# Ledger of designs, part 31: miniprotein binders against q6w4x9r395to579

Target 1, 185 residues: q6w4x9r395to579
Amino acid sequence: GHCSLEGGSFVTTFDARPYRFHGTCTYILLQSPQLPEDGALMAVYDKSGVSHSETSLVAVVYLSRQDKIVISQDEVVTNNGEAKWLPYKTRNITVFRQTSTHLQMATSFGLELVVQLRPIFQAYVTVGPQFRGQTRGLCGNFNGDTTDDFTTSMGIAEGTASLFVDSWRAGNCPAALERETDPCS

## First folded at step 21 (miniprotein)

Design sk16
Fold by ESMFold2, look of step 22:
Structure sk16 (fold): chain B 185 residues (1-185), chain A 89 residues (1-89)
Amino acid sequence: as target 1 above (185 residues)
Amino acid sequence: SELRKIAKVLYWLAAVLLWEAERAFEAGNFEEAFELAEEAGKLIEYAIKLAEKAIKEGDTDPQTEELLKKAEKLAKEVERFIAKVAEEL
């Protein structure tokens, strides 16, 4: 399964449902019992450009009881608040420079994250088949059915992105700006 | 500056940890809430120190002052939350 964060504000779920939003917050991309130690993948969005209504992806966070990894658009990589030189390896996670423009976080538990640093900060999330039907968050539920990908943190399926996205906030922040845009071609 | 870039990461992480601490508190897991909030407090104090050092070393980017203001606000929120959790221990 593949989930992508592209163009600063566009998301495509594991079930290929596209949507767009703007908000200044951290959001839960992926939670699953398949992630060890209560792991979760999160995305940080902040203001971009001259318009206060536009936001873009600025960092990706992997959080568990053991690791607190942040990869920022400024090419800062930390674990537990300590800056790390790449390649960086734990028992089950390796973060390394894939190319001059891409970093990769590879894991032994079926999660892969590829981060494009330039020209635009983008993220690509890949999960193995063991995650099917067992994900929650902005990347959807990975059940093969796009009609319920907008399932909120309370378990309610919504028809639009705004309530869905707001339910996955991981912070005390304002509601996302309502911008539902067709996928870019 | 490099100091501002690291301080931003620490600020974001601290905010997330405070959020997790609040969820633990609501679930009645007061020891977990306290541990998460203390970790958030350490991160945010470090973020403040890095932002202040960046300014002292000549970082004139307005984002650095904005970050410092946000970090100081978050530090107060963390302190209030730690006091609240301590009452339940």
Scores: ipSAE 0.814, ipTM 0.912, lowest interface PAE 0.7, mean pLDDT 88
Fold by OpenDDE base, look of step 21:
Structure sk16 (fold): chain B 185 residues (1-185), chain A 89 residues (1-89)
Amino acid sequence: as target 1 above (185 residues)
Amino acid sequence: SELRKIAKVLYWLAAVLLWEAERAFEAGNFEEAFELAEEAGKLIEYAIKLAEKAIKEGDTDPQTEELLKKAEKLAKEVERFIAKVAEEL
């Protein structure tokens, strides 16, 4: 499964459902029992302009009981609040520079993350087949059905992105705005 | 500044940890809530220090000042939450 966060406000789920939102919060991208130690992947969005529609991805966060890894648009990589030099390796996670503009987080448990630093901060999440039907968050449920991707944290299927996205907030933040747009357009 | 860049990361992490702490509290996991909140507190205090240092060293970017304000606000929230959790321990 491939989930992408592109163009500052566009998301494509594991089931290839595209949607757009504008929010300034941290959101859960991926939760799954397949992630060890209660792991979760999150995305931090912040304002990029003066209007409410000017928001962009600014960091990716992986949280577990063992690791708290943040990769920011400023190429700052931290674990448990400490800045780390690349390549950085933990028990089952490695963060390294893939290219001059891309960082990669590789794991031993079937999660891969590629982060494009420039010119736009973007993220690409890949999960193994073992995650099929066992994912939650903004990246959807990876079950091959796009119609139920907007399932909230409470297990309710929504018809629009706004309530869906808001349900996956990992903080006290304002409500997100939505726009039905093809991220490839 | 480099200090601001790091401080920002710490701020984001502190914020999500506070959220995690709140969820733990709601679930009745008070010890976990406390630990997470304490960690958030440490991080946010360090973020504040870094931001202040940046300003002191000549960082005049409005984003740094804004970060400092946000961090201070979050620090207060964390403190209040810690006090709340402590009552349940």
Scores: ipSAE 0.792, ipTM 0.909, lowest interface PAE 0.5, mean pLDDT 94
Fold by ESMFold2, look of step 21:
Structure sk16 (fold): chain B 185 residues (1-185), chain A 89 residues (1-89)
Amino acid sequence: as target 1 above (185 residues)
Amino acid sequence: SELRKIAKVLYWLAAVLLWEAERAFEAGNFEEAFELAEEAGKLIEYAIKLAEKAIKEGDTDPQTEELLKKAEKLAKEVERFIAKVAEEL
């Protein structure tokens, strides 16, 4: 399954449902029992340029009881608050420069993250088939049904992105602004 | 500057750890909440030091001053939360 964070503010879920939002916050992209040590993948969004209503992706965070990896648009990579040189390896995670413009986090547990640094900071999340039906967060539930991809952290399916995105905030931050990319909701 | 870039990452991580500490507190896991909040406090203190050092070394980017203000605010939130958790320990 594939989930993408593109154009600074666009998301496409594992079930190919596109949406757009703006918010200055960290959001949960993916939680799953398939991720070891209570792992979660998160995305950090911040203001883009001088416009206060526009935000874009600025970092991706992988967090578990063991690792706290941050990969920023400034090409800073840390684990547990310590800056790391690439390639960087833990027992089950490797972070390396894939190309001059792309960094990759590869894992032994079926999660792969590729970040594009330029021209726009973008992220591409790939999960193995074992994740089917077992994901939560902004990347959706990976059950093959786009009608319930906007399932909140309380388990409620919403028809619009706004409440869905807001429910996945991992921080004390303002509510997200919604801009739907699909003419139907 | 490079110091500002690292300080930003530490700030974001500290904010996430405080959020997790708050979730642990609401679940009644007060020792875990305290440990997460202390870790957040160490990260944010380091972020503040790096941002201040960046400014002292000639970083004039407005983002650096903005980051420092945000980090100082978060540090106060972490301190208040630690005090709150300590009442339950």
Scores: ipSAE 0.789, ipTM 0.899, lowest interface PAE 0.8, mean pLDDT 88
Fold by OpenDDE base, look of step 22:
Structure sk16 (fold): chain B 185 residues (1-185), chain A 89 residues (1-89)
Amino acid sequence: as target 1 above (185 residues)
Amino acid sequence: SELRKIAKVLYWLAAVLLWEAERAFEAGNFEEAFELAEEAGKLIEYAIKLAEKAIKEGDTDPQTEELLKKAEKLAKEVERFIAKVAEEL
C-alpha cells in the first residue's frame, strides 16, 4: 500500500482515495498492530503562510515505545529528542539520505517512508501486504475499498474528510477545514 | 537558526507526547501517563532553552518568538497535567 502526502494539504490513502484538508495539528497517518511496540506514524502540519488556511506538512513523526523519530522540513532528524546525524540506525529503523532532496526511513517491519524535502515537503508511506486491512489513520484502512477510508478513530465512517481528519488528531488543535484553498508549497 | 529548527521539533514532539499521556490517563494507565508527561516536560523545557538561546544569539525571526511563546504555554499545560496524574498515583 502506498499513501502520499503531497502539495501541502493533499493526501492519497493506501486505497488510492485522494482528499484535501487544511489543519495545523499533528495527525495519525498510520496505526497498525503490525507496527511493533505500539508504533504509529504521524504527520505534523503547520502554518505555511500568512493566512490560517495556508497550511503544509512540516514534519513526519514515528512514535513507538522505543523510538520517537522526527523528520522535519529543515532536515532535522531526532530520536527521543536528540538530533541525529545521518545515516542513523536504531534496532529496527534506519534513516538515511536517499538523494539530495529525499530522506528515507527504512524499517525491518514492513514500513517505508520517503520524505521529499524540497521544493515541497512531501511524504510517501509504503506498507507491506501484511498490513492489508489492518491500518487506520489518515492513510486509510488499506482494504481495497475507497468508500470506507474515512473511518474515524472511533470506527465511524464519515462522508467528508473534515470529521475524519479531526478524529485522527494527536493533539489539542483547531478543527481541520475542507476548504478548497491553495495549499502552501 | 539551527537552534530554532531543533526547538521546533522538540515542541512538536512534546505536544504529541502530552497528547499520548492524556490518552493513557483516560485509559487508566496512570504510570504510563506520568512517564509520557515527564518526557514531554523535559523536551519542552529543552525547547524553551534552545529558543531562548537562539534569541540571545541574534535570532530575530518572529517565528522564534512565537515558538517560544507556544512552548511556554505547552510547558504549563504539561506541568498541570503532571500534577493531575500525580494525584492518581
Scores: ipSAE 0.717, ipTM 0.881, lowest interface PAE 0.6, mean pLDDT 94
Fold by ESMFold2, fold request of step 23:
Structure sk16 (fold): chain B 185 residues (1-185), chain A 89 residues (1-89)
Amino acid sequence: as target 1 above (185 residues)
Amino acid sequence: SELRKIAKVLYWLAAVLLWEAERAFEAGNFEEAFELAEEAGKLIEYAIKLAEKAIKEGDTDPQTEELLKKAEKLAKEVERFIAKVAEEL
């Protein structure tokens, strides 16, 4: 399954449901029992310098009981708050420069993250088939059905991206702004 | 500056760890809440040090002062939360 975080704050879920939002917060992208050590993938959005109300992806965070990896738009990579030189490897995670414009986090547990650094900071999340039906967060539930991808952190299916996105905030922050809703198929 | 860029990462991580600590506290996992909050405190203190050093070394970007103010506020929130959790240990 594939989830993308692209310019203009566009998100496409594992079930190919597109949406857009603007908010200044950290959001849970992916939670799953398939991630070891209570792992979770998160995205940090912050105000962009382009306009007053627009936000963009500024960092991706992977947290578990063993690792706390941050990859920022400024090409800063840390684990547990310590800056790391690439390539960087733990027992089950490797972060490396894929190209001059892309970094990759590869894992042994079926999660892959590719980060585009330029021209704009974007992220592409890939999960193996063992994650099917077992994901939560901004990337959706990966159950093959787009109608319930906007399931909140409390398990409620919502009709709008804003309510869904707000429920996945990992912090005390303002409600997300929905500038334009993509068409539903 | 490079120092500001690292300090911002530490700030984001500390904020997330405090949020996770609060969730652990609400779930009754007080030892986990304490450990996460202590880690958040260490990260935010280091973020403050790096932001201050960046300013001292000539970083004039207003984002650096904004980050420092946010980090100092977060540090106080972390300290108060740690005290709250310690009462349950």
Scores: ipSAE 0.808, ipTM 0.908, lowest interface PAE 0.8, mean pLDDT 88
Fold by OpenDDE base, fold request of step 23:
Formats: structure tokens, C-alpha cells, sequence
Structure sk16 (fold): chain B 185 residues (1-185), chain A 89 residues (1-89)
């Protein structure tokens, strides 16, 4: 499954459902029992301009009981609040520079993250087949059905992206805005 | 500045940890809530120190000052939450 966060405010789920939102919070991208130690992948969005519609991805966060890894648009990588030099390796996670503009977080448990630093901070999440039907968050549920991707944290199917996205907030932030646009256009 | 960049990351992490702490509290996991909040507190205090240091060293970017203000606000929130959790321990 491939999930992408592109163009500052566009998301494509594991089931290839595209949507757009504007928010300035941290959101859960991926939660799954397949992630060890209650792991979750999150995305941090912040204001990129003066209007509420000017928001962009600024960091990716992987949280578990063992690790708290942040990768920011400024190429800052931390674990448990400590800045780390690349390549950085934990027990089952490695963060390294893939290219001049891309960082990668590789894991032993079927999660891969690629972060594009320039010209736009973007993230690409890949999960193995063992994650099928066992994912939750903004990246959807990876079950091959695009119609139920907007399932909230409480298990309610939503028709709009705003309520769906808001349900996956990992912070005390304002409500997100939604816009129907093609992220690949 | 590099200090601001790091401080920003710490701020984001502290914010999410506070949120996690609140969820733990709502679930009745007071010990976990306390631990998460304490960690958030340490991170946010460090973020504040870094931001202040950046300013002292000549960082005049408005974003740094804004970060400092946000961090101070979050620190107060964390402190209040810790006090709340402590009453349940």
C-alpha cells in the first residue's frame, strides 16, 4: 500500500483515494496493530501563509513506546527529543539520506517512509501486504475499497474529508478545511 | 537559526505528547498520563531555552519569537495538566 502527502495539502490513501484538506495540527496518518510498541505515524501541518488555506506539511512523526522520531522540513531528525545525525539506526528503524533531496525511514516491520525535502516537503508511506485491512488514519484502511477510507477514529464513515481528518487530530487544534481537488493535477 | 529549527521540532513533539497524556487521562490511565505530560514538560522547557538562546544570539526572525510565545503557552498548558493529573494519583 502506498499513501502520499503531496503539494502541501493533498493526500492519497492506501486505496488510492485522493483528497485535500487544510489544517494546522498533527494528524495520525497510520495506526496499525502491525506496528510494534503501539506505533503510529503522524504528520504535522502548519501555516505556510497568511490565509487559513495556506497550510503545508512541515514534519513527520513516528511515535511508539520505544521511539519518538521526528523528521522536519528543515532536515532536523530527532529521537526522543534528541537531535540525530544521519544515518541513524535504532533496533528496528533506520533513518538515512536516500538522495540529496530525499530522506528515508526504513523499518524491519514493513513500514517505509520517504520524505522529499525540496522543493516541497512531501511524504510517501509504504506498508507491506500484512497491513491490508489493518490500518487506520488519514492514509485509510488499506482494504481495496475507496468508499470507506473516510472512516473516523471512532469507526464512523464520513462523506467529507473535514470531519474525517478532524477525527484523526493528535493535538488541540482548530478544525480542518476541505477542498475537492486532484492531488496529481 | 539552527536552534529555532530544533526548538520547533521539540514544540511539535511536546504538543502531541500532551495530547496523548490527555487521552490517557480520559481513559483512567493516570500514571501514563503523568509520565507523558512530564516528558512533554521537559521538551517544551528545552524548546523555550533554545528559542531564547537563539534570540539572545541575534536571531531576529519573527518566527522565532512566535515560536517562543507558542511554546510558553504550551508550557503553561502542560503545567496545568500535570497539576490536574497529580490530584488523581
Amino acid sequence: as target 1 above (185 residues)
Amino acid sequence: SELRKIAKVLYWLAAVLLWEAERAFEAGNFEEAFELAEEAGKLIEYAIKLAEKAIKEGDTDPQTEELLKKAEKLAKEVERFIAKVAEEL
Scores: ipSAE 0.833, ipTM 0.923, lowest interface PAE 0.5, mean pLDDT 94

Design sk16
Fold by OpenDDE base, fold request of step 23:
Structure sk16 (fold): chain B 185 residues (1-185), chain A 89 residues (1-89)
Amino acid sequence: as target 1 above (185 residues)
Amino acid sequence: SELRKIAKVLYWLAAVLLWEAERAFEAGNFEEAFELAEEAGKLIEYAIKLAEKAIKEGDTDPQTEELLKKAEKLAKEVERFIAKVAEEL
């Protein structure tokens, strides 16, 4: 499964459902029992301009009982609050420079993350087949059905992206704004 | 400044840890809530120190001041939460 966060406010789920939102919070992208030690992948969005519609991805966060890895748009990589030099390796996670503009977080448990630093901070999440039907968050549920991707954290299907996204907030933040458009349009 | 960049990361992490702590508290996991909140507290205090250092060293970017303000606010929230959790331990 491939999930993408592009263009500052566009998301494409594992099931290839595209949507757009504007928010300034941390959101859960991926939770799964397949992630060890209660692992979760999150995305941090912040204001990129003056208007409410000017929001962008500014960091990705992987949280588990063992690791708390942050990769920011400023190319800062931390684990448990400590800045790390690349390549950085833990027991089952490696963060390294893929290209001059791309960082990669590789894992031993079927999660891959590629972060594009420039010109726009973007993220690409890949999960193995073992994650099918066992994911939740902004990246969806990876079950081959796009119609149920907007399932909230409470297991309720929503018709709008804003309510769906808001349900996956990992903090006290304002409500997200919705503009569901096809990124390919 | 590089200090601001790191401080920002610490701020984000502290915020999410506080959120996790709150969830733990709601679930009745008071010990876990306390541990997470304490960690958030350490991170946010360090973020504040870094931001202050940046300013002292000549960082005049309004974003740094804004970060400092936000970080101080979060620090107070964490402190209040820790006190709340401590009553349940």
Scores: ipSAE 0.815, ipTM 0.915, lowest interface PAE 0.5, mean pLDDT 94
Fold by ESMFold2, fold request of step 23:
Structure sk16 (fold): chain B 185 residues (1-185), chain A 89 residues (1-89)
Amino acid sequence: as target 1 above (185 residues)
Amino acid sequence: SELRKIAKVLYWLAAVLLWEAERAFEAGNFEEAFELAEEAGKLIEYAIKLAEKAIKEGDTDPQTEELLKKAEKLAKEVERFIAKVAEEL
């Protein structure tokens, strides 16, 4: 399964459902019992222009009881708060420069992350077939059915991306903006 | 400038760990909440020191001063939360 985080705050789920949101927060992309040590993948979004509707991905975070890996748009890679030179390897995780513009985090547990650094910071998440039906978060549930990919952290299927995205916030942040109308237009 | 970039990452990680600590506290897992909050506190203290060092070494990017102000605010939030959790231990 493939999930992508692309410019303009576009997301495509493991079930190929596209959506867009505008928010400045950290969000849970992927939780699964297939990730060891209570692992979770998260995305950090921040303002990228003068309006709140202009937000972009600025970092990806992998957290577990053993590792706290951050990969930023500034090409900073840390584990447990300590900056690392690439290639960086643990028993289960390898982070390396794939090309001049791409970094890759490969794991032994079926998660793979590719980060495009330029021209725009983007992320591509790949999970093996063992994750089918075993995921939740912004990347959806990977069950082959796009109608329930907007399932909130409370288990409620929503019809709108903004309510779904807001439920997956990992921080005390404003609600996501999807269809903002400028009152002064 | 490299110091600012590292400090920003530490700031984001500390904010996430504080949020996780708050979730643990709400669930009644006070030992876990305390451990996560202390880890967040160490990260944010280091982020502040790196941002301050960057400024002293000539980083003039306005983002660096803004980061320092945000990090100092987060540090106070972490300290208040640690005190709150300690009352439940």
Scores: ipSAE 0.799, ipTM 0.904, lowest interface PAE 0.7, mean pLDDT 87

Design sk3
Fold by ESMFold2, look of step 22:
Structure sk3 (fold): chain B 185 residues (1-185), chain A 89 residues (1-89)
Amino acid sequence: as target 1 above (185 residues)
Amino acid sequence: STLRKIAKVLYWLAAVLLWEAERAFEAGNFEEAFELAEEAGKLIEYAIKLAEEAIKEGDTDPQTEELLKKAEKLAKEVERFIAKVAEEL
């Protein structure tokens, strides 16, 4: 399955459902029992200086009991708060520069993350078939049915992307609607 | 500046660790909650120091002062949460 976080705060789920949101928070992108050590993938969005987009992806975070990896739009890569030179390897994770504009986090557990650094910071998440029907978060549930991809952290299907996205906040932050900027304010 | 860029990462990670600590607390995993909150506290302390150093070294980007204010608020939240968890230990 493929999930993407692209410019303009566009997301396409594992079931190919597109949506857009604006918010300033960290969001749970992917949770699954297939990720070892209670792993989760998260996306950080913040206000941008671009007038046509009020928020943009600024970092991707992978958390588990063993690793706390952050990859930022400023090309800072850390694990457990310590900056790392690439290539960087743990037992089951390798982070490396794929091309001059792309970094890759490859894993032995069926998760692959590719981030585009330029011209804008974007992320592409790929999971193996073992994740089918076993994912939660902004990337959806990977069950082949787009009608329930907006399932909240409480398991309730929502009709709007903003309510769905707000339910996946991983932080003490206002709801996305409260954090959206008015370019005319 | 490079100091601001690293401080931003530390701030984001600390915020996430506090959120994880709160989830651990709600699940009754008080030792885990305490450990995560202590880690968040150390990270946010470093973020504040780096942001302050950036300003002293001439970083005039308004984002640096904004980051420092956010980090100081988060540090106080972490301190309050650590005290709360300690009551359960």
Scores: ipSAE 0.738, ipTM 0.874, lowest interface PAE 0.9, mean pLDDT 87
Fold by OpenDDE base, look of step 21:
Structure sk3 (fold): chain B 185 residues (1-185), chain A 89 residues (1-89)
Amino acid sequence: as target 1 above (185 residues)
Amino acid sequence: STLRKIAKVLYWLAAVLLWEAERAFEAGNFEEAFELAEEAGKLIEYAIKLAEEAIKEGDTDPQTEELLKKAEKLAKEVERFIAKVAEEL
């Protein structure tokens, strides 16, 4: 499964459903029992301009009982609040520079993350087949059905992205705005 | 500045940890809530220090001041939450 966060406000789920939203919060991208130690992947969005529609991805966060890894647009990588030099390796996670503009987080448990640092901060999430039907969050449920990708944290299927996205907030933040647009347009 | 960049990361992390602490509290996991909140507190305090240091060193970017303000607000929220959790321990 491939989930992408592109263009500042566009998301494509594991089931290849594209949608757009504008929010300034941390959101859960991926939760799954397949992630060890209650792991979760999150995305931090912040204001990139003056208008409410000017929001962009600014960091990716992986949280578990053992690790708290943040990769920011400023190329700051931290674990448990401490800045780390690359390549950085834990027991089952490695963060390293893939290219001059890309960082990669590789794991032993079927999660891969590629982060494009410039010109636009973007993220690409890949999960193994063992994650099928067992994912939750903004990246969807990876079950091959795009119609139920907007399932909230409470297990309710929504028809629009706004309530869906808001349900996956990992903080006290304002409500997100939605726009049904093709990320490729 | 590098200090601001790090401070921002710490702020984001502290915010999500507070959120997790709140979820733990709602679930009745008061010890976990407390631990998470304490960690959030440490991080946000460090973020504040870094932001202040950046300003002291001549960082005049409005984003730094904004970050400092947000961080201070979050620090207060964390403190209030810690006090709340402590009552349940």
Scores: ipSAE 0.756, ipTM 0.900, lowest interface PAE 0.6, mean pLDDT 94

Design sk7
Fold by ESMFold2, look of step 21:
Structure sk7 (fold): chain B 185 residues (1-185), chain A 89 residues (1-89)
Amino acid sequence: as target 1 above (185 residues)
Amino acid sequence: SRLRKIARVLYWLAAVLLWEAERAFEAGNFEEAFELAEEAGKLIEYAIKLAEEAIKEGDTDPQTEELLKKAEKLAKEVERFIAKVAEEL
């Protein structure tokens, strides 16, 4: 399964459902029992200067009971609050520069994250088939059904992206404007 | 500056950990809430020190002053929350 976070705050879920939102918060992208040590993947959004988008991705965070990895648009990589030089390796996670414009976090547990640093900061999440039907968050539930990808953190399916995205906030911030597609551009 | 860039990452992480601590508190897991909040406090104090050092070394970007103000506010929120959790322990 593939989930993407692209310019203009566009998201495409593991079930290929596209949507857009405008928010300045940290959001849970992916939670799953397939991630070790209560792992979760999160995305940080903040205001941007793009005329057709008011917010953009500024960092991706992987949290578990063991690791707290942040990869920022400024090319800062930390684990547990300590800056790291690439390549950086733990027993089950490797973060490295894939190309001059892309960083990759590869894992032994079926999660892969690729971040594009320029021209704009974007992220691509890939999970193995063992995650099917076992994901929650902004990337959807990976069950092959796009109609319930907007399932909130309380387990209810919503008809709009705004309620769905708001439920996955991991921070104290105002509710975001969410749309499946943005006609502004 | 690189100090500002690192401080910003620490700020984001501290904010997430405080949020996780609040969820643990709501679930009645007061020891976990305390541990997460204490970790958030350490991260945010380090972020403040790095932002202050950046300014002292000549970082004139307004984003650095803005980050410092946000980080100081978050530090107060973390301190308040730690006190709240300690009352339940």
Scores: ipSAE 0.795, ipTM 0.904, lowest interface PAE 0.8, mean pLDDT 87
Fold by OpenDDE base, look of step 22:
Structure sk7 (fold): chain B 185 residues (1-185), chain A 89 residues (1-89)
Amino acid sequence: as target 1 above (185 residues)
Amino acid sequence: SRLRKIARVLYWLAAVLLWEAERAFEAGNFEEAFELAEEAGKLIEYAIKLAEEAIKEGDTDPQTEELLKKAEKLAKEVERFIAKVAEEL
């Protein structure tokens, strides 16, 4: 499954459902029992301009009981709060520079992350087939059905992206907005 | 500044950990809630320190001051939460 976060505020689920939102919070992209140590992949969005529609992805966070990795445009921060030189390797995770503009987080458990740093901060999540039907979050449930991708954290199917996205907030933040235009895209 | 950038990352992480702590608390996992909150506290304090250092080194970007303000607010929230959890331990 491939999930993408592009153009500032665009998301395409594992089931290839595209949607858009504007929020300034951290959101759960991926939760799954297939992730070891209660792992979760998260996305941090922040304002990129003056208007509410000017929001963009600013960081990706992987959290588990063992690992805390934040990939931002300029820094990779780990468990101890220190910026690390790449490549950085833990037991099951390796973060390295793929290209001059791309970082990659490779794992031993079927999760791959590619982050484009410039000109636009974007992220691409890939999960192995073992994750099929066992994912939750903004990237959807990876079950081949796009119609139920907007299932909330409480297991309720929503018709709009905003309510869906809000349910996956990982913090106390304002409600997300769904808008047609994004000047930061 | 680089310090601001790191501080911001730590702020984000601390906020998430606090959120996780709150969820643990709601689930009745008070020990876990406490541990997560303590970690959040450490990170946010470090974030504050870095932001302050950035300012001291000449970072005049309004974003740095804003971050510092937000971080201080979060630190207080974490402290309050820790106190709350401690009552349940």
Scores: ipSAE 0.614, ipTM 0.843, lowest interface PAE 0.9, mean pLDDT 92

